# Ledger of designs, part 313: VH-VL binders against o27280

Target 1, 266 residues: o27280
Amino acid sequence: MDSMNVPEVLEIKRIVEESESVKTFIFSWDFRREVRPGQFVMVWDFRDEKPMSVSLIDPVRSEIGISIRRVGEFTDRVHGLSEGDLLGIRGPYGRGFELMGRDILLVGGGIGMAPLAALADEATARGMRVDALVAARTADELLFLDRLEAAGVNISTCTDDGSCGFKGFAHERLLTLEENHDMAAVCGPEPMMFQVMRILDERDVPAQLSLERYMKCAVGICGQCCLDDTGFRVCAEGPVFWSQELSRVREFGRYRRDPAGRRVPW

## First folded at step 11 (VH-VL)

Design Z37 (framework fv_libevitug)
Fold by OpenDDE, second read of step 12:
Structure Z37 (fold): chain C 266 residues (1-266), chain A 123 residues (1-123), chain B 110 residues (1-110)
Amino acid sequence: as target 1 above (266 residues)
Amino acid sequence: QVQLQQSGPGLVKPSQTLSLTCAISGDSVSSDSAAWNWIRQSPSRGLEWLGRTYYTSKWYNEYAVSVKSRITINPDTSKNQFSLQLNSVTPEDTAVYYCAREWPRDYYGMDVWGQGTLVTVSS
Amino acid sequence: QSVLTQPPSASGTPGQRVTISCSGSSSNIGSYYVYWYQQLPGTAPKLLIYGNDRRPSGVPDRFSGSKSGTSASLAITGLQAEDEADYYCQSYDNSLSGYVFGGGTKLTVL
């Protein structure tokens, strides 16, 4: 895949406020270079660098979008930026989603909907039927609903507090849905993904899941994003994995590594 | 329907300048979504991209490294055409030359081609 | 010589499935979209596949493109006599800062 390279300094073309804590930053993109839903880029604010999923891919407008949740110092700085400001972008990196069949189920939680939104656009453009289960803790944290609806996606929502849609977790809502799909794509909190994967496996629905880990190099060199037992590097072999691959990963849904390499629970 | 019509001499002497023109119908040379390319084809070198010109707020030109020092691609908005100039030609520049459109630019490939012009470099 | 590598020739009988390979590197196919062109004798190339695996309007679904790593492939199912032509893959190369083509494959329908 892509090798380590120098970030390209790009101007923020537009900013879309998705929610109170999430903004999408849009950049011009040279679409001679391939970019796939599920891939990520390294965003550099000239002080620090963080991996972010591509959430918008628009070849017609020659634009990509990166959705960023405000969670710390880096993202606080980025959220303070305006249109016309500059960011360094390098990538894309990692393995993206594959599409197969005619019917696809998307299951997303919180910011996990970012890569899935991009996948939804591609799937619908290809004439696929797209069902999306969008989960969040509260209604205010549900992302991309209007965008998905505009794309023709059939949306089902669930919230932990019942403020919108089904009251409960994504896997609980999934159990109430009887229809099977040709494939599924999942992204969100690992505990959610773990439960969703189990249900999909029981239903013999091929599933791809996107993992999030601490990444430093993004090119499979530093090992910071290695998964226990398998040695899978989330930045190189992932972040998108098939369910069969994740079944071999003991830490999946249980813990992750912090920047110091210590196990931290989800 | 978009069409590209090529014109120019088919014979050029060594060290002279090869000049071709591609007239556009059904689209604008200054379209923000298009790119206008020159490609050549020969038995010895196959298909070879030479360069392109396109407009996005301003004009941009991109040239192949192999001909960059000798090539000029110019748009003409008044005539809705673009031209190719290749200086200091040698017999190695003998080929069928094509103009081609990208629309939309970058992602969608070269979807419309000119009829081609055989240019022979000979003394 | 071409930056992208194709077999010089391929052949098949009517109704058969044939594949044409296109091999590149990380500087082109590995990072950039692949395109395919069909060129009938005495004519200009015609766009057949864009964006690795997308068909323009008017291109039959028996033509399909795929890409994996630094290689791409064009598949033709239900081969017809009219498919006899030269086929070229195309991509972009960052080291050359320009579009690059394969050497072309002459497909013969037996």
Scores: ipSAE 0.872, ipTM 0.928, lowest interface PAE 0.6, mean pLDDT 95
Fold by ESMFold2-Fast, scan of step 11:
Structure Z37 (fold): chain C 266 residues (1-266), chain A 123 residues (1-123), chain B 110 residues (1-110)
Amino acid sequence: as target 1 above (266 residues)
Amino acid sequence: QVQLQQSGPGLVKPSQTLSLTCAISGDSVSSDSAAWNWIRQSPSRGLEWLGRTYYTSKWYNEYAVSVKSRITINPDTSKNQFSLQLNSVTPEDTAVYYCAREWPRDYYGMDVWGQGTLVTVSS
Amino acid sequence: QSVLTQPPSASGTPGQRVTISCSGSSSNIGSYYVYWYQQLPGTAPKLLIYGNDRRPSGVPDRFSGSKSGTSASLAITGLQAEDEADYYCQSYDNSLSGYVFGGGTKLTVL
């Protein structure tokens, strides 16, 4: 079935081990159907369905990739699958990144580098100059460095423990980097994204930020897909938002909500 | 340089089978990145996609719903060509018929076209 | 009528910008890539744009494509006499399980 609202059962063509906790699952894809960096799909293991960002868009090979970090029961089961096994894929959904200008900055933290890797591929294919700031807790958790290098991306790294590149947080590293970018795209832990957004606003660089934590409800009717103050539904209006849209959201970078709707500080 | 050369009769009687061939040079009909299409063009219906054939591990065919019951598209690896057969033709099948390549398939559109064959369905 | 809707004609003078629209629905342009073809009199269509906004090698950069929601546009800047042709949009339609074309736009360069 090729309807966007019905899962298509696809064979896992290839699995790439990105790190000890992250795998990219690669499927053949009919590239008559549009897929944009920053969009997500619903992954169905015939038991549960979860949203996952598209991390590889390769129309030459007719492949999409979905990068999954092992964080719970569903992702543990999916990580146990092998090439040749089947998964249901529904989508894509959500607003993707928009490319503008000639020089772009990508700032990714942990698994947030996944949708940015797809964006990097598209930007370099369009002849854009791409700088990527890749952040993680340790060197072993830096993702997609070989892929970014192969695409011709200018890479800066930072790790919390100093095991690779700059010792410190993404926003601290960003302060030491060139200011001349036409746009930026940011994806990672929300406190990191908030700090990065502030710096980019000071530099008058328009930024797009991906809010993956709100991809809990594909239907878009539940409260967990709605941001405070604005009424945005992440699966319908995001997950990618411009920094101007997020600057007035009290929740962004400051607190999240538990299942009862209570505010929990970062 | 890839070229597509079409051949077949320009006049077919109602109820008979229309048969056209598209000879390929500069590429292989079994190239696993390509798809091979038939499209027709008439003043009444404009451009109309009829179907395609392509090879990965085996041959696949896709056909437009409007002609699916009457159409067959067949690759011929030995002659490096693919054919169109359209059964039970009517005057409404009168059109210029084109073969066309997608390469790579899907995303890249129809990059090479044959010269076109005018087929008139008349008694 | 065609599944994708184009204006039947457009016109411009040399050096001008001309835009040709292509309107569809969620079953086609809303979910699938858009392609544009140029057809000179007496010839087969020629691919101008694929993947919504990408140009094949040899297509001048004065031709550009864009897509928003269920509609797409072909823009021609610096219009030239040799651009006089028919222009067709194409997408895929999931309800028809096949490629679909617009009705075509005859561009006259005056």
Scores: ipSAE 0.773, ipTM 0.886, lowest interface PAE 0.8, mean pLDDT 88

Design Z38 (framework fv_libevitug)
Fold by ESMFold2-Fast, scan of step 11:
Structure Z38 (fold): chain C 266 residues (1-266), chain A 123 residues (1-123), chain B 110 residues (1-110)
Amino acid sequence: as target 1 above (266 residues)
Amino acid sequence: QVQLQQSGPGLVKPSQTLSLTCAISGDSVSSDSAAWNWIRQSPSRGLEWLGRTYYTSKWYNEYAVSVKSRITINPDTSKNQFSLQLNSVTPEDTAVYYCAREYYRDYYGMDVWGQGTLVTVSS
Amino acid sequence: QSVLTQPPSASGTPGQRVTISCSGSSSNIGSYYVYWYQQLPGTAPKLLIYGNDRRPSGVPDRFSGSKSGTSASLAITGLQAEDEADYYCQSYDNSLSGYVFGGGTKLTVL
């Protein structure tokens, strides 16, 4: 009855190299099971299990995709896998993005563009106008531009170093974009999301933000999965939160916690 | 345009086999985009899914637990149809039987239905 | 006898909003997509809503679906006389390894 908490061993059907450090792993999916943009799965390499956002939801091909950046031991091992190899997948877990209105602004930073790429596909399939602000430190870290273009998304880019598009931060670029959206969805580094949220709040644009902090397991609770002022459990109540919920969280955008729960500056 | 046309006897005696056929036009029974379902409807039990058949690299059949021991759903690619055989029927099997296409390239859903066949199980 | 629970009847007048609920559990609606079917007297059911909230071509936008937790809802705005029909929800149930339907709601347009 609790099949969502039992890992399924799935074959890697296809691997897309998104950049030197990012790959999308594609699996067959039974679309009787609900999966929504903004949800995550636990990826198990038969040694460790890590949460990863769903980046592709393709009912036409009966596929889901999971985009993984190479940042440590687990992701190094997973990046070494090939088509035909096996991974354990549990889930999906968490709240997905909610779509409303006729037009949506997506603001993604780095790998945070992954869950937003899945959302872009759904929004365009529903007939919404989609504007995406894709931000990264450098041009080679901008992700999913070809996929977004193919989906009919209106794309703006910015890089911190000016190597592609607007030179500057996402919130600086956002100030030069039109203000009329029914909603927004934001995913990326927490300081970026905080600045973007402030601008969207000033514009009375309801925003949903995705937090992927330090989750060690989908069902476990630890200090790393809690937001200080609200006691929200990211894996149970998130990872997607409305901006009105995050405005009450003191640590959002200001400090983070290490695995021992100690406060560390951004 | 996809259409489903049902045929088979409307009266079956208790303990005998209920046999119905669903002929498909506008699509292939071996389509890799569809599953082919049997559903029945009675005043006492409402709508009940009985089972489905579909093709990818090979044929698969899935059956409702309540009828699994008595039911067979068979595709026939040469005639572009699929059938329902339900063994050892009782009066409780009296229902309107529908065949339906389930289109799984867009979140599933039974998007095309046959006209229905009333099957009465009585002596 | 139905696995998913619907009210047996609902009613409204032309132009009004009517909602029909469908309640399930974690083994069905909580984990799987919800579908809605309209059945006019003497006809086969017709797919009205799929994938929780999507409409097939030809279904008017006054029909909408929603899902929250283990419950789903069908909303009909601008109710019209031709909407008088039986409405059924459907999902998949993991514990039964099969599709399950609600008991149906007879909608009367007054």
Scores: ipSAE 0.738, ipTM 0.866, lowest interface PAE 1.0, mean pLDDT 88

Design Z39 (framework fv_libevitug)
Fold by ESMFold2-Fast, scan of step 11:
Structure Z39 (fold): chain C 266 residues (1-266), chain A 123 residues (1-123), chain B 110 residues (1-110)
Amino acid sequence: as target 1 above (266 residues)
Amino acid sequence: QVQLQQSGPGLVKPSQTLSLTCAISGDSVSSDSAAWNWIRQSPSRGLEWLGRTYYTSKWYNEYAVSVKSRITINPDTSKNQFSLQLNSVTPEDTAVYYCAREYWRDYYGMDVWGQGTLVTVSS
Amino acid sequence: QSVLTQPPSASGTPGQRVTISCSGSSSNIGSYYVYWYQQLPGTAPKLLIYGNDRRPSGVPDRFSGSKSGTSASLAITGLQAEDEADYYCQSYDNSLSGYVFGGGTKLTVL
């Protein structure tokens, strides 16, 4: 029997409001159980289960954090909870990020900064130099800037509307940054990740990218977790993939599929 | 520095209760950053975890399935120590018994061990 | 037998690299951190590696840990006579709801 498929009922220890639409829920964690940046858990409110990335891994305080954006009925209910309330947690699931070299570039868009914030903590704890490019539509949607700054991360920002930092998209900002890195990690909207991957490939920077859209495989629906041309399964092989793996997937960054399997442009 | 000092009888007769104590210095038994473990070692079974006690908002005790029906681990905050009681001992309980701190902040492993107590169960 | 499987013995000469394996299942190493302990003759075990691959202060960087799937490994580079000891891996097992140890590996420095 796979013990990772059994949910634990955990008490919400603390809630951090990251923005008007994002909260981080903090739980005591038994660090006998491994958890790595880039992994996700299934969060159960006793009605529905949804996959959520782990955004804080703190062995010193014996805590994990899960950051949740308010986007629908499930997340609205969870945002209504208070410290002391209970949630079911099962996992962690998926392949986490791997660290190598002396320096790393993080490129995150919106809620995609959540798993990258956990990775930034791990990288700085290992003595790596960390540069982060944080992208969002507006200044109010930039996440974790204070946490990244406190960790000693070198931060660049960009917003679509120019309300903070560079006016434009993440890949446009990246083209103005010439620093080389031993590796990169990228998480955010798929079209953003595709453009960033192309630039990093041209610069010979190995990159890991997190594909959150197929996390439903954690429920045991392996047929739903396939990438088009390669047959990769996100829950078994992802959600984190190397750029060399994703470069073989014609669908990545160009198309998605509806419930009938038909191609739909982004 | 943290030290663990064990005390208790080294000879116990079959069917009696084994009782050992582990005294803690340099840390508190009620520290919310540590759990306090009993582990034994014998040539036939190697290292065996027996159980642990710890405090966060209340006391918790967890025991290995193999001894759960016979074992009690008790903290004593006034003396800053914790004890092991193992009932109805048999010769198979003959082992070196260790207490150990499991530290959840820096190491989250068993970073400090007592000196060990050889317990012989014989007629 | 032990829940985690280690070779009962290993050997090497000074300066050599030696590895000690620890094999488990999805209910233990596959889901939980691995720890390594060194036990010198007549002494209590000493924490050598925690969190799969991390060293407590005072442990030389000649000792390293790794984990892949349901197996873990302890590597000792630049083997020294003082490394002659018993080595134990440890993890947590969800099916047993408790900590489990490997059977131990006696390392002999030739």
Scores: ipSAE 0.007, ipTM 0.527, lowest interface PAE 10.1, mean pLDDT 85

Design Z4 (framework fv_libevitug)
Fold by OpenDDE, second read of step 12:
Structure Z4 (fold): chain C 266 residues (1-266), chain A 123 residues (1-123), chain B 110 residues (1-110)
Amino acid sequence: as target 1 above (266 residues)
Amino acid sequence: QVQLQQSGPGLVKPSQTLSLTCAISGDSVSSDTAAWNWIRQSPSRGLEWLGRTYYTSKWYNEYAVSVKSRITINPDTSKNQFSLQLNSVTPEDTAVYYCAREYPRDYYGMDVWGQGTLVTVSS
Amino acid sequence: QSVLTQPPSASGTPGQRVTISCSGSSSNIGSYYVYWYQQLPGTAPKLLIYGNDRRPSGVPDRFSGSKSGTSASLAITGLQAEDEADYYCQSYDNSLSGYVFGGGTKLTVL
């Protein structure tokens, strides 16, 4: 939908510390312009540019939020910024989530909860019942719990080490849940998403999954985020895909491509 | 309940200035969560947005390119109203003029409208 | 000439489903929210749909909005006599730096 454009220089309005490694940066947003949960923006710190999911959409406050996990040089620099500092933002890009039905299940792992948190806000605002399975390696990595609770979301937690909630993986916890939903939205590590998708398919629950890939242009031109066999561009046809679409993607849950185009296993 | 009440003359001579006022009740013209618009409607041009004014730490105005050189929208906080001035009018400016509020709850859709004022430009 | 394109007229019988299209471009509908307004004869426009597919309080659920690419659509199910009105789509156009409206669709209930 969107063409490549020059980043808009925006002031960081607020910073929310979500966890030890995750911060949400809040920006003023002109809500004449559409922004959907599941879409991403390109964040530019005047040296480098990275895709980041929109994690907050608040038309009343005229704000959006971008949640960023500290994982490398770029994010280290960004995490060093303060309120009042500037960042370049261009977008939003990509296909966002669709909402359908009355009951929605959100399954998120780690930073994957970022787009799902935004989706939760929209779903609850629309009067939908929202269940969220929030997974992480440890309790300290669980994100947006207070925010989700405040929104009226029914939360189940899952941690690899059992430090909070169910001890195990998200798909294992999902197997213990008997209730079906009208649709599901999933975002997190691909191995998790792959297993979750299988379970949802077996239960005939329509599911949307958000993929992460290396992106350069964000407008479907460079091909860096192209998925094998299908030719799907994560930035253009995604990052949100239906399970039926991903069933055609051989690399899903298996590997991704690095900036050099090499296959890198998950 | 928010209401908008329009007032002003319905007849203006060519080359003169069209002036309308929109009085606000149930909300504040200086609300930082609203924008106040003027729109006009005619059979020949349909619905046409003219401009808006809004307050966010300071006052902002946005005008349609088609009337930018002739239009002024002014808020009046003391009377809780905003006005429209359109200079050098021609018969092409004959239309029903509406004031309208944008509201963030409705993603800044125009959720409240004035009753409309027919303004005829004629010698 | 309106920036957004609507059919000038539409019609249906009571109980029927009717759709009204609104076509734009990447500079407006493609990037900005779409709104729909209902205008009864002799009255001001009334907000019918906001944010592409949301209904204000008081608007029946038989009215629905959708958006895909650079086009939007208003659907009316269970058409009623009271639905006879003019319908307008609206968005924002970046190239014009202003709000834009469709030409309007006159809906007749037969």
Scores: ipSAE 0.856, ipTM 0.923, lowest interface PAE 0.6, mean pLDDT 95
Fold by ESMFold2-Fast, scan of step 11:
Structure Z4 (fold): chain C 266 residues (1-266), chain A 123 residues (1-123), chain B 110 residues (1-110)
Amino acid sequence: as target 1 above (266 residues)
Amino acid sequence: QVQLQQSGPGLVKPSQTLSLTCAISGDSVSSDTAAWNWIRQSPSRGLEWLGRTYYTSKWYNEYAVSVKSRITINPDTSKNQFSLQLNSVTPEDTAVYYCAREYPRDYYGMDVWGQGTLVTVSS
Amino acid sequence: QSVLTQPPSASGTPGQRVTISCSGSSSNIGSYYVYWYQQLPGTAPKLLIYGNDRRPSGVPDRFSGSKSGTSASLAITGLQAEDEADYYCQSYDNSLSGYVFGGGTKLTVL
């Protein structure tokens, strides 16, 4: 695994400003190397390395995109970069989404829409009907709406403050949407994903959920990578899990673990 | 649409240079979305990729490790063709040689192939 | 000693489903896309599958590809006499820095 385990230094080809806090960094990519929606890469700024989900997969243009939200020192530095600057990219890693059936529901919260935007592109290319529920705190934090529209996706929105679409949380909006889907994919804050999963399970809709906190485990970096009640090692299966796997995990959506292994509420 | 036509000698003596040409019609050798490959096939080794050439902002050549010290693949934009030169041939280089296009490059595989040229290496 | 391992032969009768395997490692199939080619006697190989499971225009839907971990499979449903050919898998290998092919599978339609 030489090239996959060693960071490749890539030039930032283009930067798309998705919102005040989110940018997509676009790179040329050698598409002999497999990249699937739901996978992540390690982004290296020559000081620190952080996992980031792949948000654009375009083998026709030979481009990948990585969407990064500004939340701390590393992401602040990366957001300060310009087209032509260099970043190290290692990967991709992790289990990607699987597509089955004729129609799919995507439920994304905030930056969780990033891997789901890549999935929407693949699902439409495979002839699936795609419905997306895009959730955020405010209208300005809704991501990828233009890209989803361009792909032919049927879009529903909700915001906590009611500034766009349904006023309320993703799971509340989901209760008002049609129930006929062969599968679903969910990505966003863990409490949101837990509530959405429960509704989809009651509707007998198989769902895949992406757990961002477990991306480091998939590359062998120790952290919050153990699932309590089942003894799952996420490095074997994550970050994408089927709902049936997560329904048996008591800590999912309820608490997480710090580096010392202590329970911390969401 | 796109057609690849191979030419070159069918007999080469041991220690000499094997030279083949692949003429392209319906596409440009300098197309920035294509890659141009040489592959050979023998009963003992099966299909073996030898290398490729392609253009983006500049020319790139990639060669299989097994032949890297002896092989050169050269594009010729004026004639819209690319060639294979394999130095210091031995009887083990006896094979049917194919040129092939990837389009678009990488993801999409080798979509058009030349007719093949049987090259025998013997004295 | 092909880098990618295929069974040397496979057979079936018209209408049957046949599957041809291709086994590799983390340095190739585990990280890189898989391609499948059909070669009829006396002809150049023809691309059947790219990107693990995609068909080029003109390839019948009877041909499908799949990939799991370090292995890939080509499935042919509704087998026809015209499917009698050699089948080759291909991937990229990062330790060799090049494309690699399987040893080929001769499919006989009985």
Scores: ipSAE 0.776, ipTM 0.902, lowest interface PAE 0.7, mean pLDDT 88

Design Z40 (framework fv_libevitug)
Fold by ESMFold2-Fast, scan of step 11:
Structure Z40 (fold): chain C 266 residues (1-266), chain A 123 residues (1-123), chain B 110 residues (1-110)
Amino acid sequence: as target 1 above (266 residues)
Amino acid sequence: QVQLQQSGPGLVKPSQTLSLTCAISGDSVSSDSAAWNWIRQSPSRGLEWLGRTYYTSKWYNEYAVSVKSRITINPDTSKNQFSLQLNSVTPEDTAVYYCAREYSRDYYGMDVWGQGTLVTVSS
Amino acid sequence: QSVLTQPPSASGTPGQRVTISCSGSSSNIGSYYVYWYQQLPGTAPKLLIYGNDRRPSGVPDRFSGSKSGTSASLAITGLQAEDEADYYCQSYDNSLSGYVFGGGTKLTVL
């Protein structure tokens, strides 16, 4: 009967600087309320509201974390905040990741590693073997390596420029990994996710992919809320989609929409 | 090992105050990882949550709407216990009363329970 | 009476699988974690499942929980005589601002 549509004003308990451009904002959370890796919250700075993935779920400390990359006016303002300052949090919203089997591959690109870090914590707590491929353009953009190490995750890295680990793209690194997995979870730039999805499909590994651009559509505040090739589907089912759902979307990994709603190549 | 030990009268007259105490061993009543609950059980109403008290930076209390006007749950840090007072009791308050700990590690599931106290409200 | 709906009884024979359902709404199970408790005659309830599908230490892996939408289920595989007990689901309800329990299911091992 009730929705979680009213933002709760929460105090920033702690801020972790993940990189020059990424911070994790940590809040006390009432763990009677369900929150799952892959879900997002609406972050309200009392001027604008933006969707942000949950990157830390810590019931022992009664904390959630929200990782935010500095990319525009809203995120610049939020990055200027300090511990003790207030933000509005509404949610969580969207489909979370589902876990199955005994082992999981995580493939994260840049800030896309944020929801996967929360998933890694849950998967390890369930006794799963977790392998993570952490990809970024440069070494300075590799995120959450310390958290993954602390969780006992088997980590592979790659950077486009070769500044850390394998030199190349995530999908190129994935081709050199011989592990078979019961499932995979993927989050990052859409072209990266498309290439990774194709390799996982070839290996018959079911994958879930998180599409950040559909978070607003999932809460019904975006006019363009449908997957283009599926017609009648509203992106309220996002942001996490199974690979078989995305294989029917010709736009995925190839095109995006400009502000006028026109198809533009990635 | 955490244990909860209940004490209080098993018989209360209508219109009087029901008073029970839950003594805690193996944990602190002011632990910021715990909340301390009172729950009752009767054949007519089943399991019914009455309220909780907990400490983070200060004490907080939450009460079930059905008893909110009559109930007080009060922690006592010096004795490491918490109590239940339920005012103006009626025969409908006849039940087995339990204290229980919620624990943050278990997503605030009620991981430890007292032994229960049967309280009969009768003249 | 109860805000969460459980069948009043369930039964099985040793070695079988038994499931107990718990139905709620968007104001409780749909938004909040589900917990399960086992109550043996004359004893206090014991936490059996928390966080929808997690087990406290000491609970056998033959007990499992699941949640889908506004409903939850407790599954018991390899049913044993000592599993004969009352089982209760519990969640939080935001309309009531409080915890809510199911009416309980009496499990009989035949």
Scores: ipSAE 0.575, ipTM 0.804, lowest interface PAE 1.8, mean pLDDT 88

